# Designs tried in a protein design chat: VHH binders against Glutathione S-transferase TCHQD (TCHQD). Part 19

Target 1, 266 residues: Glutathione S-transferase TCHQD (TCHQD), of Arabidopsis thaliana (Mouse-ear cress) (o80662)
Amino acid sequence: MQLYHHPYSIDSQRVRLALEEKGIDYTSYHVNPITGKHMDPSFFRMNPNAKLPVFRNGSHIILDTIEIIEYLERIAEVSSGIEDATFNREVVEWMRKIREWESKLFTLAHIPDNRRLYVSKFLRMVVIARMAESPDLASAYHRKLREAYDTEDKLKDPGALRRSKDHLLRLLDEVETKLEGTTYLAGNEFSMADVMLIPVLARLSLLDLEEEYISSRKNLAEYWALVRRRPSYKKVIGRYFNGWRKYATLVKTWMFVRVRSLLRKY
Short names: E, the ipSAE of ESMFold2; O, the ipSAE of OpenDDE; V2, 0.75 times the mean of E and O plus 0.25 times the DockQ between their complexes.

## First folded at step 10 (VHH; framework vhh_7nfr_2)

Design g1 (at its last look DockQ between E and O 0.01; V2 from the best seeds 0.00; counts 0 for: pae E 21.7 > 2, placed apart)
Fold by ESMFold2, look of step 10:
Structure g1 (fold): chain B 266 residues (1-266), chain A 122 residues (1-122)
Amino acid sequence: as target 1 above (266 residues)
Amino acid sequence: QVQLQESGGGLVQPGGSLRLSCAASGFTFSSYAMSWVRQAPGEGREWVSSISSSGGSTYYADSVKGRFTIARDNVKNTLYLLMDSLKSDDTAVYYCARDYRYSGWKPYFDSWGQGTQVTVSS
């Protein structure tokens, strides 16, 4: 089993948490989307939407996070010999509800404009270069370029930004209420609903927003402290959020983008 | 199990400077916002300053803004308060506090230390 991912991608973290919690071995391939490596033609042919993560088991390629997790659930169920059980309906409903929140728009809204625009321009130039290099993939690259401009338009729309924040607040309020009655999101046992939520909280921590969104909610704050003690969290997220690794990754990524932009070798 | 131990207090003249330290143990220091709170003789506790878990956001009471600097070292599990341009009104016992569910509107402190005395002689 192969996973193409990046340690700071929310959906990558979701799939990796699922793999670690189920004890499933996999081969990890890092693809840094800030450097445009996910747009290389060889990767793009396998994954025309250029989204992370990409899960592969033999000839079986799965691109959707929830579908990947559902696949992993089936593998674990077969391997363990557990009776024919359906995916818990409450777990599935939480997973879809949490996925509905637009994390990309929220994240980009909290990045300084000068840095965001520099990276955005770099990535658009990468797409344009790849389109010229691989005319057979031009329509797919054009879709990616269109998506980039649509995101930029949403960032200029105060209503879109407010709705993203309000959506997150409502989601976290629902989680806060649920957690007064249970240890984990979908009950007293850890589930794939928690796997979907934890990276959202980690993103808030990465953006230095814990105080506003997490610490303000008693049950959520206790939950956040609890889940960070899990071995899966430490391996998938905690190790990459330490100061020196975060700093080193930022420096190397920025140097790569800056050098490639100066050399105009996209 | 939470232990917070303040140090660095003392006697200073008006206009002087002082650096307070708070050693933290018994919890994951880097996971919590931290605050300084002070209590002058015969008065209630007054919030002084707060710092986010990462150290990226700092907040100050109006009475100390521009004179005090809060900092933290998440490797050494230590919270600091650098106090400059001290006034007689700053005389108080200063407490280090762990902030739980801090929203910026109403801080909630679930653990604090024994305090360190700061005396500014007039």
Scores: ipSAE 0.000, ipTM 0.090, lowest interface PAE 21.7, mean pLDDT 80
Fold by OpenDDE, look of step 10:
Structure g1 (fold): chain B 266 residues (1-266), chain A 122 residues (1-122)
Amino acid sequence: as target 1 above (266 residues)
Amino acid sequence: QVQLQESGGGLVQPGGSLRLSCAASGFTFSSYAMSWVRQAPGEGREWVSSISSSGGSTYYADSVKGRFTIARDNVKNTLYLLMDSLKSDDTAVYYCARDYRYSGWKPYFDSWGQGTQVTVSS
């Protein structure tokens, strides 16, 4: 089993958390979307949506995050012979609800404009370069280019930004209410619903929004403290986000993008 | 309200082809695996095929494998079943069914259409 992912990708974190919680071994491949590695023709042919993560088990490739998680649940069930109740209807409904909030726009809105625009331009140039190199993939690359421009348009729309924020607030309020009665999101046991939520909270923390969005909610704050103690969290997210470590990958990536841009090597 | 409406059924000769469609509304179509289930006269419901929410994974009953193709258009909120090399044994009411999960593996159905009649006869 192979996982193509990046440590800072929310969906990658979700899948990795699931893998760790289930004790499933896998081969890890880092693909940095900021540097445009996910646009490489070999990878892009397998994954024309250019979204992380990509999960591969033999000839079977799964691109959807929740589908991957469900597949992992299946693997765990088969291997243990024990049916896991973590994929009951309530769990799936929470997973669906959490997924409805798209983090990309929100995240980008909290990145300084100069850095955001620089990376955006760089990635567009990468896509254009790849189109020239692989004409057979031109249509798919063009779609990605269009998406990039659409994203920029949304970022210029105060209404779109407000809607994204309001969606997050409603989600967190619902979570807060749910946690009044249960230790975890879908009950008193850890489930894949939590696997979906934890990376969202981690992203908020990374963006220095923990006080505003997490600490301001009593039950959520307690929940956040609880889930951060889990070995899976420490391994998948903590090792990258804690302390000074959160800057290491970002600085390296930024320098790489800057150098390539200066040299016009896309 | 969840709505599933099948269409495309009809009378066809053995060896013929037919395409079924299921129009979905009242929910986020791309967030649910979908399935086709059929019921022949005097028999119980039989699972035919499933497709994951993204369309990346498909599953088929042995009785239809190699002849039927399940597909979906998440932009049009439509599920399809392409049926080739039809046999008399394929005669049944075909139902579109929603799975509350994403993967489509071992589906759990929570919603059904009204069905469309497929008759294979000389």
Scores: ipSAE 0.860, ipTM 0.931, lowest interface PAE 0.6, mean pLDDT 94
ESMFold2 (binder alone), look of step 10: mean pLDDT 82; pTM 0.829

Design g2 (from g0 with S31Y Y106S; at its last look DockQ between E and O 0.47; V2 from the best seeds 0.00; counts 0 for: pae E 12.4 > 2)
Fold by OpenDDE, look of step 10:
Structure g2 (fold): chain B 266 residues (1-266), chain A 123 residues (1-123)
Amino acid sequence: as target 1 above (266 residues)
Amino acid sequence: QVQLQESGGGLVQPGGSLRLSCAASGFTFSYYAMSWVRQAPGEGREWVSSISSSGGSTYYADSVKGRFTIARDNVKNTLYLLMDSLKSDDTAVYYCARDYRYSGWSKPYFDSWGQGTQVTVSS
């Protein structure tokens, strides 16, 4: 089993958390979306949406995050002979609800404009270069290019930003309410609902928004403290986000993008 | 309110083809695996095919494998069933069903059904 992912990708984190929680071995491949690696033709042919993560088990490729998670749950179930929570309706409903909030716009809105615009331009140039190299994929690349421009337009729309924020707030409030009665999101046991939520909280923390969005909610704060103690969290997210380490990958990535831009090597 | 509406059924000769459609509304279509289930006269409901939320994975009953193709358009909120090489045994009311899961893998978990569309295969 192979996973193409990036440590800073929320959906990648979700899948990796699931893998770790289930004790499933996999081969890890890092694909950095900021550097445009996900736009490489070989990878793009497999994944025209250019979204991470990509999960492969033999000839079977799964591109959807929750589908991957459900697949992993099934693997674990078959191997253990124990029915897993994957088919618990409440768990699935929470996973769905959490997924409804798209983190991309929110995240980008909290990145300095100069850096954001620089990377955006770089990625557009990468896409254009790839289109030229692989005409057979031109249509799909063009779609990605359009998406990039659409994203920029949304970022200029205060209404869109507000809607994203409000959606997050409603989600967190609902989570807060739920956690009044249960240790974890879908009950007193850790589930894939938590796997979906944890990366969201981690993102908020990474953006220095923990106090505003997490600490301000009593139950959520306790939950956050609890889940961060899990070995899976430490391995999947903590090792990348803790202390000075959170900057290491970003700095490296930034330098790489700048050098390539300067050299016009896309 | 969740709504599923099947169409495309009809009378066809053995060996013929039909394309069924299911229009979905009232929910985020791309967040649910979908299935086709059929019920022949005097028989129980039989699972026919399933497709994952993204459309990346498809599953078929042995009775229709190689003849039927399930597909979906998440932009149009539509589920399809392409039926080729139809047999008399394929005569049934065909229902589209929503699975509360994403993958639709293994046994389906249906939480919503359409009204069904009649498929009759007869010479």
Scores: ipSAE 0.864, ipTM 0.932, lowest interface PAE 0.6, mean pLDDT 94
Fold by ESMFold2, look of step 10:
Structure g2 (fold): chain B 266 residues (1-266), chain A 123 residues (1-123)
Amino acid sequence: as target 1 above (266 residues)
Amino acid sequence: QVQLQESGGGLVQPGGSLRLSCAASGFTFSYYAMSWVRQAPGEGREWVSSISSSGGSTYYADSVKGRFTIARDNVKNTLYLLMDSLKSDDTAVYYCARDYRYSGWSKPYFDSWGQGTQVTVSS
């Protein structure tokens, strides 16, 4: 089983949490989207939407996060011979509800404009270079370039940003209410619904927004403290949010982008 | 309440083709994998085909591989089954079913069914 991912991608974290919670062995391949490596022609041919993660088991390639998790649930059942009673209709509904929140726009809105625009320009130049380099993929790269400009337009739209924030607030209020009656999101046992939610909370922590969104909600704050004690959380998220590893990743990524931009080698 | 309504069945000669449709309402269609299941007279229900919630993965029973194609339109909330090279043993009532535990490897887990549409293959 192979997973192409990045440790700071929300959907990558979701799939990795599922793998760890189910005890499924896999081979990890890191693809850093800030450096534009997800746009390399060989990866792009396998995954033309250039999104992470990409899961592969033999000849099967699965691109959708929830489909990957559903596949992993079946593999765990077949391997153990035991049906997982915690993967039920309520879990599926929570998983899909949580996925509906658009994390990319929200994240970018909380990045300083100078850094965001610098990286955005770098990535657009990478796409342009790849279009020239691989004419057979030009239409797909052109679509990605248009998407990049559309994202910049959305970041200038106060209504779009407000809707994204309001959506998150409603989601967290629903979670807060649910946690009044249960230890975990879909009941008193950990489930794939929690796997979908935890990376959302981790993103808020990464953006220094815990106080505003998590600590303000008593049940959610207790939940957040509880789930961070899980071995899966520590391995998948906690390890990479540790100050030294986060710092090293930031420095390496930023230096790569700066050097390639300065030398105009995209 | 979940509503699934099949259509497109009928009488056809062996080797013929039919296209079944299933209109879905009462739930967020794009959240769920969907399946076709059939039931021949006097027999139990037999899984025919499944499609993932996004439409990215499709699975077929060995008895229909290469002859049937499952598809979905998440804009129109409609599930399809394109049946080619029909045989007399394909005669059955075909049901559209919602699969809450998607799997391409074994019988899916269904929580909602349509009323069915009759497919009769007779020479």
Scores: ipSAE 0.000, ipTM 0.327, lowest interface PAE 12.4, mean pLDDT 83
ESMFold2 (binder alone), look of step 10: mean pLDDT 81; pTM 0.818

Design g3 (from g0 with Y100W; at its last look DockQ between E and O 0.83; V2 from the best seeds 0.00; counts 0 for: pae E 2.8 > 2)
Fold by ESMFold2, look of step 10:
Parts: sequence; C-alpha cells; structure tokens
Structure g3 (fold): chain B 266 residues (1-266), chain A 123 residues (1-123)
Amino acid sequence: as target 1 above (266 residues)
Amino acid sequence: QVQLQESGGGLVQPGGSLRLSCAASGFTFSSYAMSWVRQAPGEGREWVSSISSSGGSTYYADSVKGRFTIARDNVKNTLYLLMDSLKSDDTAVYYCARDWRYSGWYKPYFDSWGQGTQVTVSS
C-alpha cells in the first residue's frame, strides 16, 4: 500500500490517522504542494486534480479521502473477520458534514496577502512551465491554472470569507452539542468521524486560533485534549507540529520557493 | 427530499442497446455512491452495477460485465447505464438506488430508490 501525502495537508492527516488507528502498514511518499511537486508530470498523470492524498494498493488507485477511508474500513473488517460497529451511517454523515467545510479558503485567509500572493504566483508559473513541457497534459494543467485564479477571486470577496467562518462556527457548535452526550463524535468509541474532525482542530491550532474556536467550547476543549493523547495523533500530527520540525519545513519550503522564483526556474 | 427519476427504458431487439438515465435531486449527488438494480418479472431485485461518489471506481455483476457501462455526471446530477449487447434475460425494471456511503465497494447500503424504468428485450 502506498500513500502520497504531505504531513500538513488536512486530508493527508485524515487518511494517515485512519491507517494508524487500524494498524495498516503503508509506504509513505511526501509530496509538498507549496513547492509544486504535486504537479510534476509523472504525479499529475496519476492524479490530474493534483490533490493530496493519493492512495494506491497495487493497480487500485483511490483519490477521494472518504473513499480511501471506506476502503481501509473494509480491509480492517476482512483482516479481523469482525464488523466494526463504530463504522455506520452516523459516522459517514459526520464525515460528510465535516468535509463540506472548505479549509483551503479559511487557511489562505489567515496568511498575509503578500506571502500568499507570492506563493500563488510561483505555483501559477510552475503550472505554465509544466504545460509547455507536457503538451499531452496541457488541458488538465490549464484547468488547474483556472482554479488558481478562481481561488484568488474568492479571497477578494469578504462575503465568501464570512460564509466560510460562519460555516465553521456552525459545525463546531454542532460538535460541541454532540460531545455533551458522548466521549467521541459519533459515540463513546473512537471512529472515523473523529479521524475527519481532528485535523480540522489541528489546523486551528496551527493557525493559533485555539482560543477563539476551541477553548471557548468546554466539551470541544476537553475532546481536543483527549484526542491529542492518542498514539495516532502523536505520530501523524503531533510529531510534525514539533517546533523544530515545523520550523525546518517552513524554512526549506520558503527557501525553495524564493530561490526558484529568483532564478526563474519553475 | 431525495428524488431519483429513471428514464430511457423501452423495447429493443436482442443485441440492441439502450442508455438509461437517472436524474437526482434533493441531496448532494457527488457525496453518495450510486447503483443500478433490476427486477425481472416474478423475481427478486438483482444488483447490476455501482459507481463511487467521485466516479473513480465502478463495479459490475458478472452477468453484465463487458456489456454494461455505469457512469455519472456530478455537474448534471445524473447517473447513467449504457447497456449494449442486450439479451432477453436483461428484461427487467431498472432502478436507480442511492448508497449512503461514498464508495459502495462492499456490502450495499441503499437508502433511496427511484420508481424504475422498464427495459424489454424481445424480437
């Protein structure tokens, strides 16, 4: 089994948490989307949406995060011979609700405009270079270029940003209410619903927004403290939110982008 | 309210082709796996084919492999079944069914059905 991912990608964290919680062995391949590596032609042929993660088991390639998690659920059931009562319709409905909140717009809105636009320009130039290098993929790369401009338009729309924040607030309020009656999101046992939620909370922590979004909610704050004790969290997220590792990744990524931009070599 | 409406059935000769469509509304179509299920006269319902929420994975019953193609258009919220090389034992009412999961890879979990469209293969 192979997973192409990046440790700071929310959807990558979701799949890795599922793999760790189910004890499924896999080979990890890091692909950094800020440096444009996810749009290299060989990777793009396998994944024309250029989204992470990409899961592979032999000839079976799965690109959708929740479809990957459902596949992993089946593998665990077949291997154990025991149905997992914690994977059911309620769990899938929570996964769907959590998925509907688009974290990309929210994240980018919390990045200073100058830095965000610099990286955005870099990535657009990478796409243009790849179109020139791989004419057989040109229409797919052109689609990615259009998507980049659409994202920039949304970031200039204060209404879109307000709606994204309001959506998150409603989601977290619903979670807060649910956690009044249960230890975990879909019951008193850890489930794939928690796997979907934990990276959202980790993103808020990464953006220094815990006080505003998590600490203000008593049940959610207790939940956040609880789930951070899990070995899966520590391995998938906690290990990479270590100050040294976070710092090293940021420095390397920024240096790569700055050097490549200065050299006009995308 | 979930609504599924099949169309495109009819009378065809053996060896002929039909394209079935299922228009979906009342839910986020791209968040659900979808299936075709058929029921021949006097028989129980038989699973025919399934497609994942993204359209990336398709599954077929052995009786239709190589002859039927399932597809979906998540922009138009429409499920399709292209039926080629039709045989008399393909005669049935064909139903569009929604799975509450994303993948539909194992154990069918249908929660919504259309009214069906009749396919008759006779010469």
Scores: ipSAE 0.482, ipTM 0.802, lowest interface PAE 2.8, mean pLDDT 87
Fold by OpenDDE, look of step 10:
Structure g3 (fold): chain B 266 residues (1-266), chain A 123 residues (1-123)
Amino acid sequence: as target 1 above (266 residues)
Amino acid sequence: QVQLQESGGGLVQPGGSLRLSCAASGFTFSSYAMSWVRQAPGEGREWVSSISSSGGSTYYADSVKGRFTIARDNVKNTLYLLMDSLKSDDTAVYYCARDWRYSGWYKPYFDSWGQGTQVTVSS
């Protein structure tokens, strides 16, 4: 089993957390979306949506995060000899609800404009370069370019930003309410619902919004403290986000993008 | 309210082809795996095929494998079943069913059904 992912990708974190929690071995491949690696023709042909993560088990490729998670649940179930023990409707409903909030716009809105615009321009140039190299993929690349421009337009729309924020607030309020009665999101046991939520909280922390969004909610704050103690969290997210480490990957990525831009090597 | 409406059934000769459609409304179609289930006269319901929420994964019963193709259009909120090389044993009411999961893998978990469409294969 292979996983193409990036440590800073929320959906990648979700799948990796699932893998770790289930004790499933996999080969890890880093694909950095900021550097445009996900736009490479070979990867792009397999994944024309250019979204991470990509999960591969032999000839079977799964691109959807929740589908991957459900697939992993089944693998774990089969290996344990237990039938139908891992699928819980409440868990799936939470996963669905959590997925409804898209983090991209929110995240980008909290990145300094100079950096955000620089990367955006860089990525557009990368896509254009790839289009020239692979005409057969031109239509798909054009779609990605359009998406990039649409994203920029949304970032200029105060209404869109507000809607995103409000959606997050509603989600977190609902989570807060749920956690009044249960240790974890879908009950007193850790589940894949938590796997979906944890990366969202981690993102908020990464953006220095922990005090505003997490600590301000009593149950959520306790939950956050609890889940960060898990070995899976430490391995998947903590390794990259704790302390000074959160800057290491970012600095490296930034330097790479700058150098390539200066050299006009896209 | 969740609504599933099948269409495309009819009378066809052995070896013929049909395309079934299922129009979905009242929920986020792209967030659910979908399935076709059929029921022949005097028999129980038989699973036919499933497709994941994204359409990336498809599954078939052995009885229809190689002959039937399940597909979906998430923009149109429509589920399809392309049936080729039809046999008399394929005669049944075909139902569209929603799975409350995304993947639809292995065992289906249905929570909503259509009214069904009749498929009759006869010479």
Scores: ipSAE 0.855, ipTM 0.930, lowest interface PAE 0.6, mean pLDDT 94
ESMFold2 (binder alone), look of step 10: mean pLDDT 81; pTM 0.818

Design g4 (from g0 with S35N; at its last look DockQ between E and O 0.81; V2 from the best seeds 0.00; counts 0 for: pae E 2.6 > 2)
Fold by ESMFold2, look of step 10:
Structure g4 (fold): chain B 266 residues (1-266), chain A 123 residues (1-123)
Amino acid sequence: as target 1 above (266 residues)
Amino acid sequence: QVQLQESGGGLVQPGGSLRLSCAASGFTFSSYAMNWVRQAPGEGREWVSSISSSGGSTYYADSVKGRFTIARDNVKNTLYLLMDSLKSDDTAVYYCARDYRYSGWYKPYFDSWGQGTQVTVSS
């Protein structure tokens, strides 16, 4: 089993948390989307949306995060002989609710414009170069270029940003209410609903927004402290949020982007 | 309000082809696995085919494997069943059914159904 991912991708963290919680072995391949590696033609043929993560088991490729998690549920069920049907519909409904929040727009709105625009321009030039190199994939690359411009337009729309924030607030209020009666999101046992939520909270922490969104909610704050003690959290997220490893990744990524831009080698 | 509306059924000779469509509304179509289920006269409902929410995975009953193709268009919110090499045994009412899960793997979970469209294969 193979996973193409990046440690700071929310959906990558979701799949990795699921893998770790279920004790499923896999081969990890890091693909850094800021350097444009996810746009290389070989990866793009496997994954025409250029989104992370990508899960592969033999010839079977799964691109959707929740479809991957549901596949992992099956593997765990077969290997253990125990069918876990508890809160099955509720877990899926929570996963759907959490996924519907637009985390990309929210995240990009909290990155300084000069760095965001520099990386955005770099990635657009990578796409243009790949389109010229691989005419058989040109339509798919053109779609990615259009998506990049659409994202830039949404970032200029204060209404879209406000709606994303309001959506998050409603989601967290619903979570806060639920946690009054249960230890975890879909009951008193950890489930894939928690796997979907934890990376959202980690992203808020990464953006220095814990006080505004998490600490203001008593039950959510207790939940956040609880889930960070899990071995899966420490391995998948906590390990990569320490200052040295985060700093090293940032420096390598920025140097790559800047050198390639200066040399016009995309 | 979830709505599923099938169309494209009809009378066809053995060996013929049909394309069924299911128009979906009232929910986020791309967030659900979709299924075709059929009911022959005097029989219970039989699962025919499933497609994952993204369209990346498809599954077929052994009785239709190699002859039927399931597809979806998440922009038009439409599910399709392309039926080739039709046999008299394929005569049934065909239903579009929504799964609350994303993948529709070995345990499909139906929570919503369409009205059905009649397919009749007769010599």
Scores: ipSAE 0.455, ipTM 0.787, lowest interface PAE 2.6, mean pLDDT 86
Fold by OpenDDE, look of step 10:
Structure g4 (fold): chain B 266 residues (1-266), chain A 123 residues (1-123)
Amino acid sequence: as target 1 above (266 residues)
Amino acid sequence: QVQLQESGGGLVQPGGSLRLSCAASGFTFSSYAMNWVRQAPGEGREWVSSISSSGGSTYYADSVKGRFTIARDNVKNTLYLLMDSLKSDDTAVYYCARDYRYSGWYKPYFDSWGQGTQVTVSS
């Protein structure tokens, strides 16, 4: 089993958390979307949506995050001999609800404009370069370019930003309410619902919004403290986000983008 | 309200082909795995095929493998079943069934059904 992912990708974190929680071995491939690696023709042919993560088990490729998670649940069931233990309806409903909030716009809105625009321009140039190299994929690359421009337009729309924020607030309020009665999101046991939520909280922390969005909610704050103690969190997210480490990957990535831009090597 | 409506059934000769459709409404279609299930006269319901929410994964019963193709259009909120090389044993009412999961069939978890469409294979 292979996983193409990036440590800063929310959906990648979700899948990796699931893998770790289930004790499933996999080969890890790092694909940095900021550097445009996900736009490489070989990878792009397999994944024309250019979204991470990509999960591969032999000839079977799964691109949808929740589908991957459910697939992993199935693997775990088969290996354990326990049937029907992992597909709790409430868990799936929470996963669905959490997934409805898209983090991209929210995240980008909290990145300094100079950096955000620089990377955006860089990625557009990368896509254009790839189009020239692989005309057969031109249509799909054009779609990605359009998406990039659409994203920029949304970032200039205060209404869109507000909607994203409000959606997050509603989600977190609902989570807060739920956690009044249960230790974890879908009950007193850790589940894949938590796997979906944890990366969202981690993102908020990464953006220095923990006080505003997490600490302001009593149950959520306790939950956050609890889940960060899990070995899976430490391995998947903590390793990259704790302390000074959160800057290491970012600095490296930034330098790479800067150098490539200066050299016009896209 | 969740609604599933099958269409496309009919009478066909052995070896013939049919295309079934299931129109979905009242929910986010792209967030659910979908299934076809059939029931022959005097028999219980039999799972036929499943497709993941994204359409990336498909599953088939052994009895229809190689002959039937399940597909979906998430823009049109429609599920399809292409049936080729039909046999008399394929005669049944075919139902569209929603799975509350994303991934499709491991074990089906159906939570909504259509009214069904009759498929009759006869010479």
Scores: ipSAE 0.809, ipTM 0.910, lowest interface PAE 0.6, mean pLDDT 93
ESMFold2 (binder alone), look of step 10: mean pLDDT 82; pTM 0.827

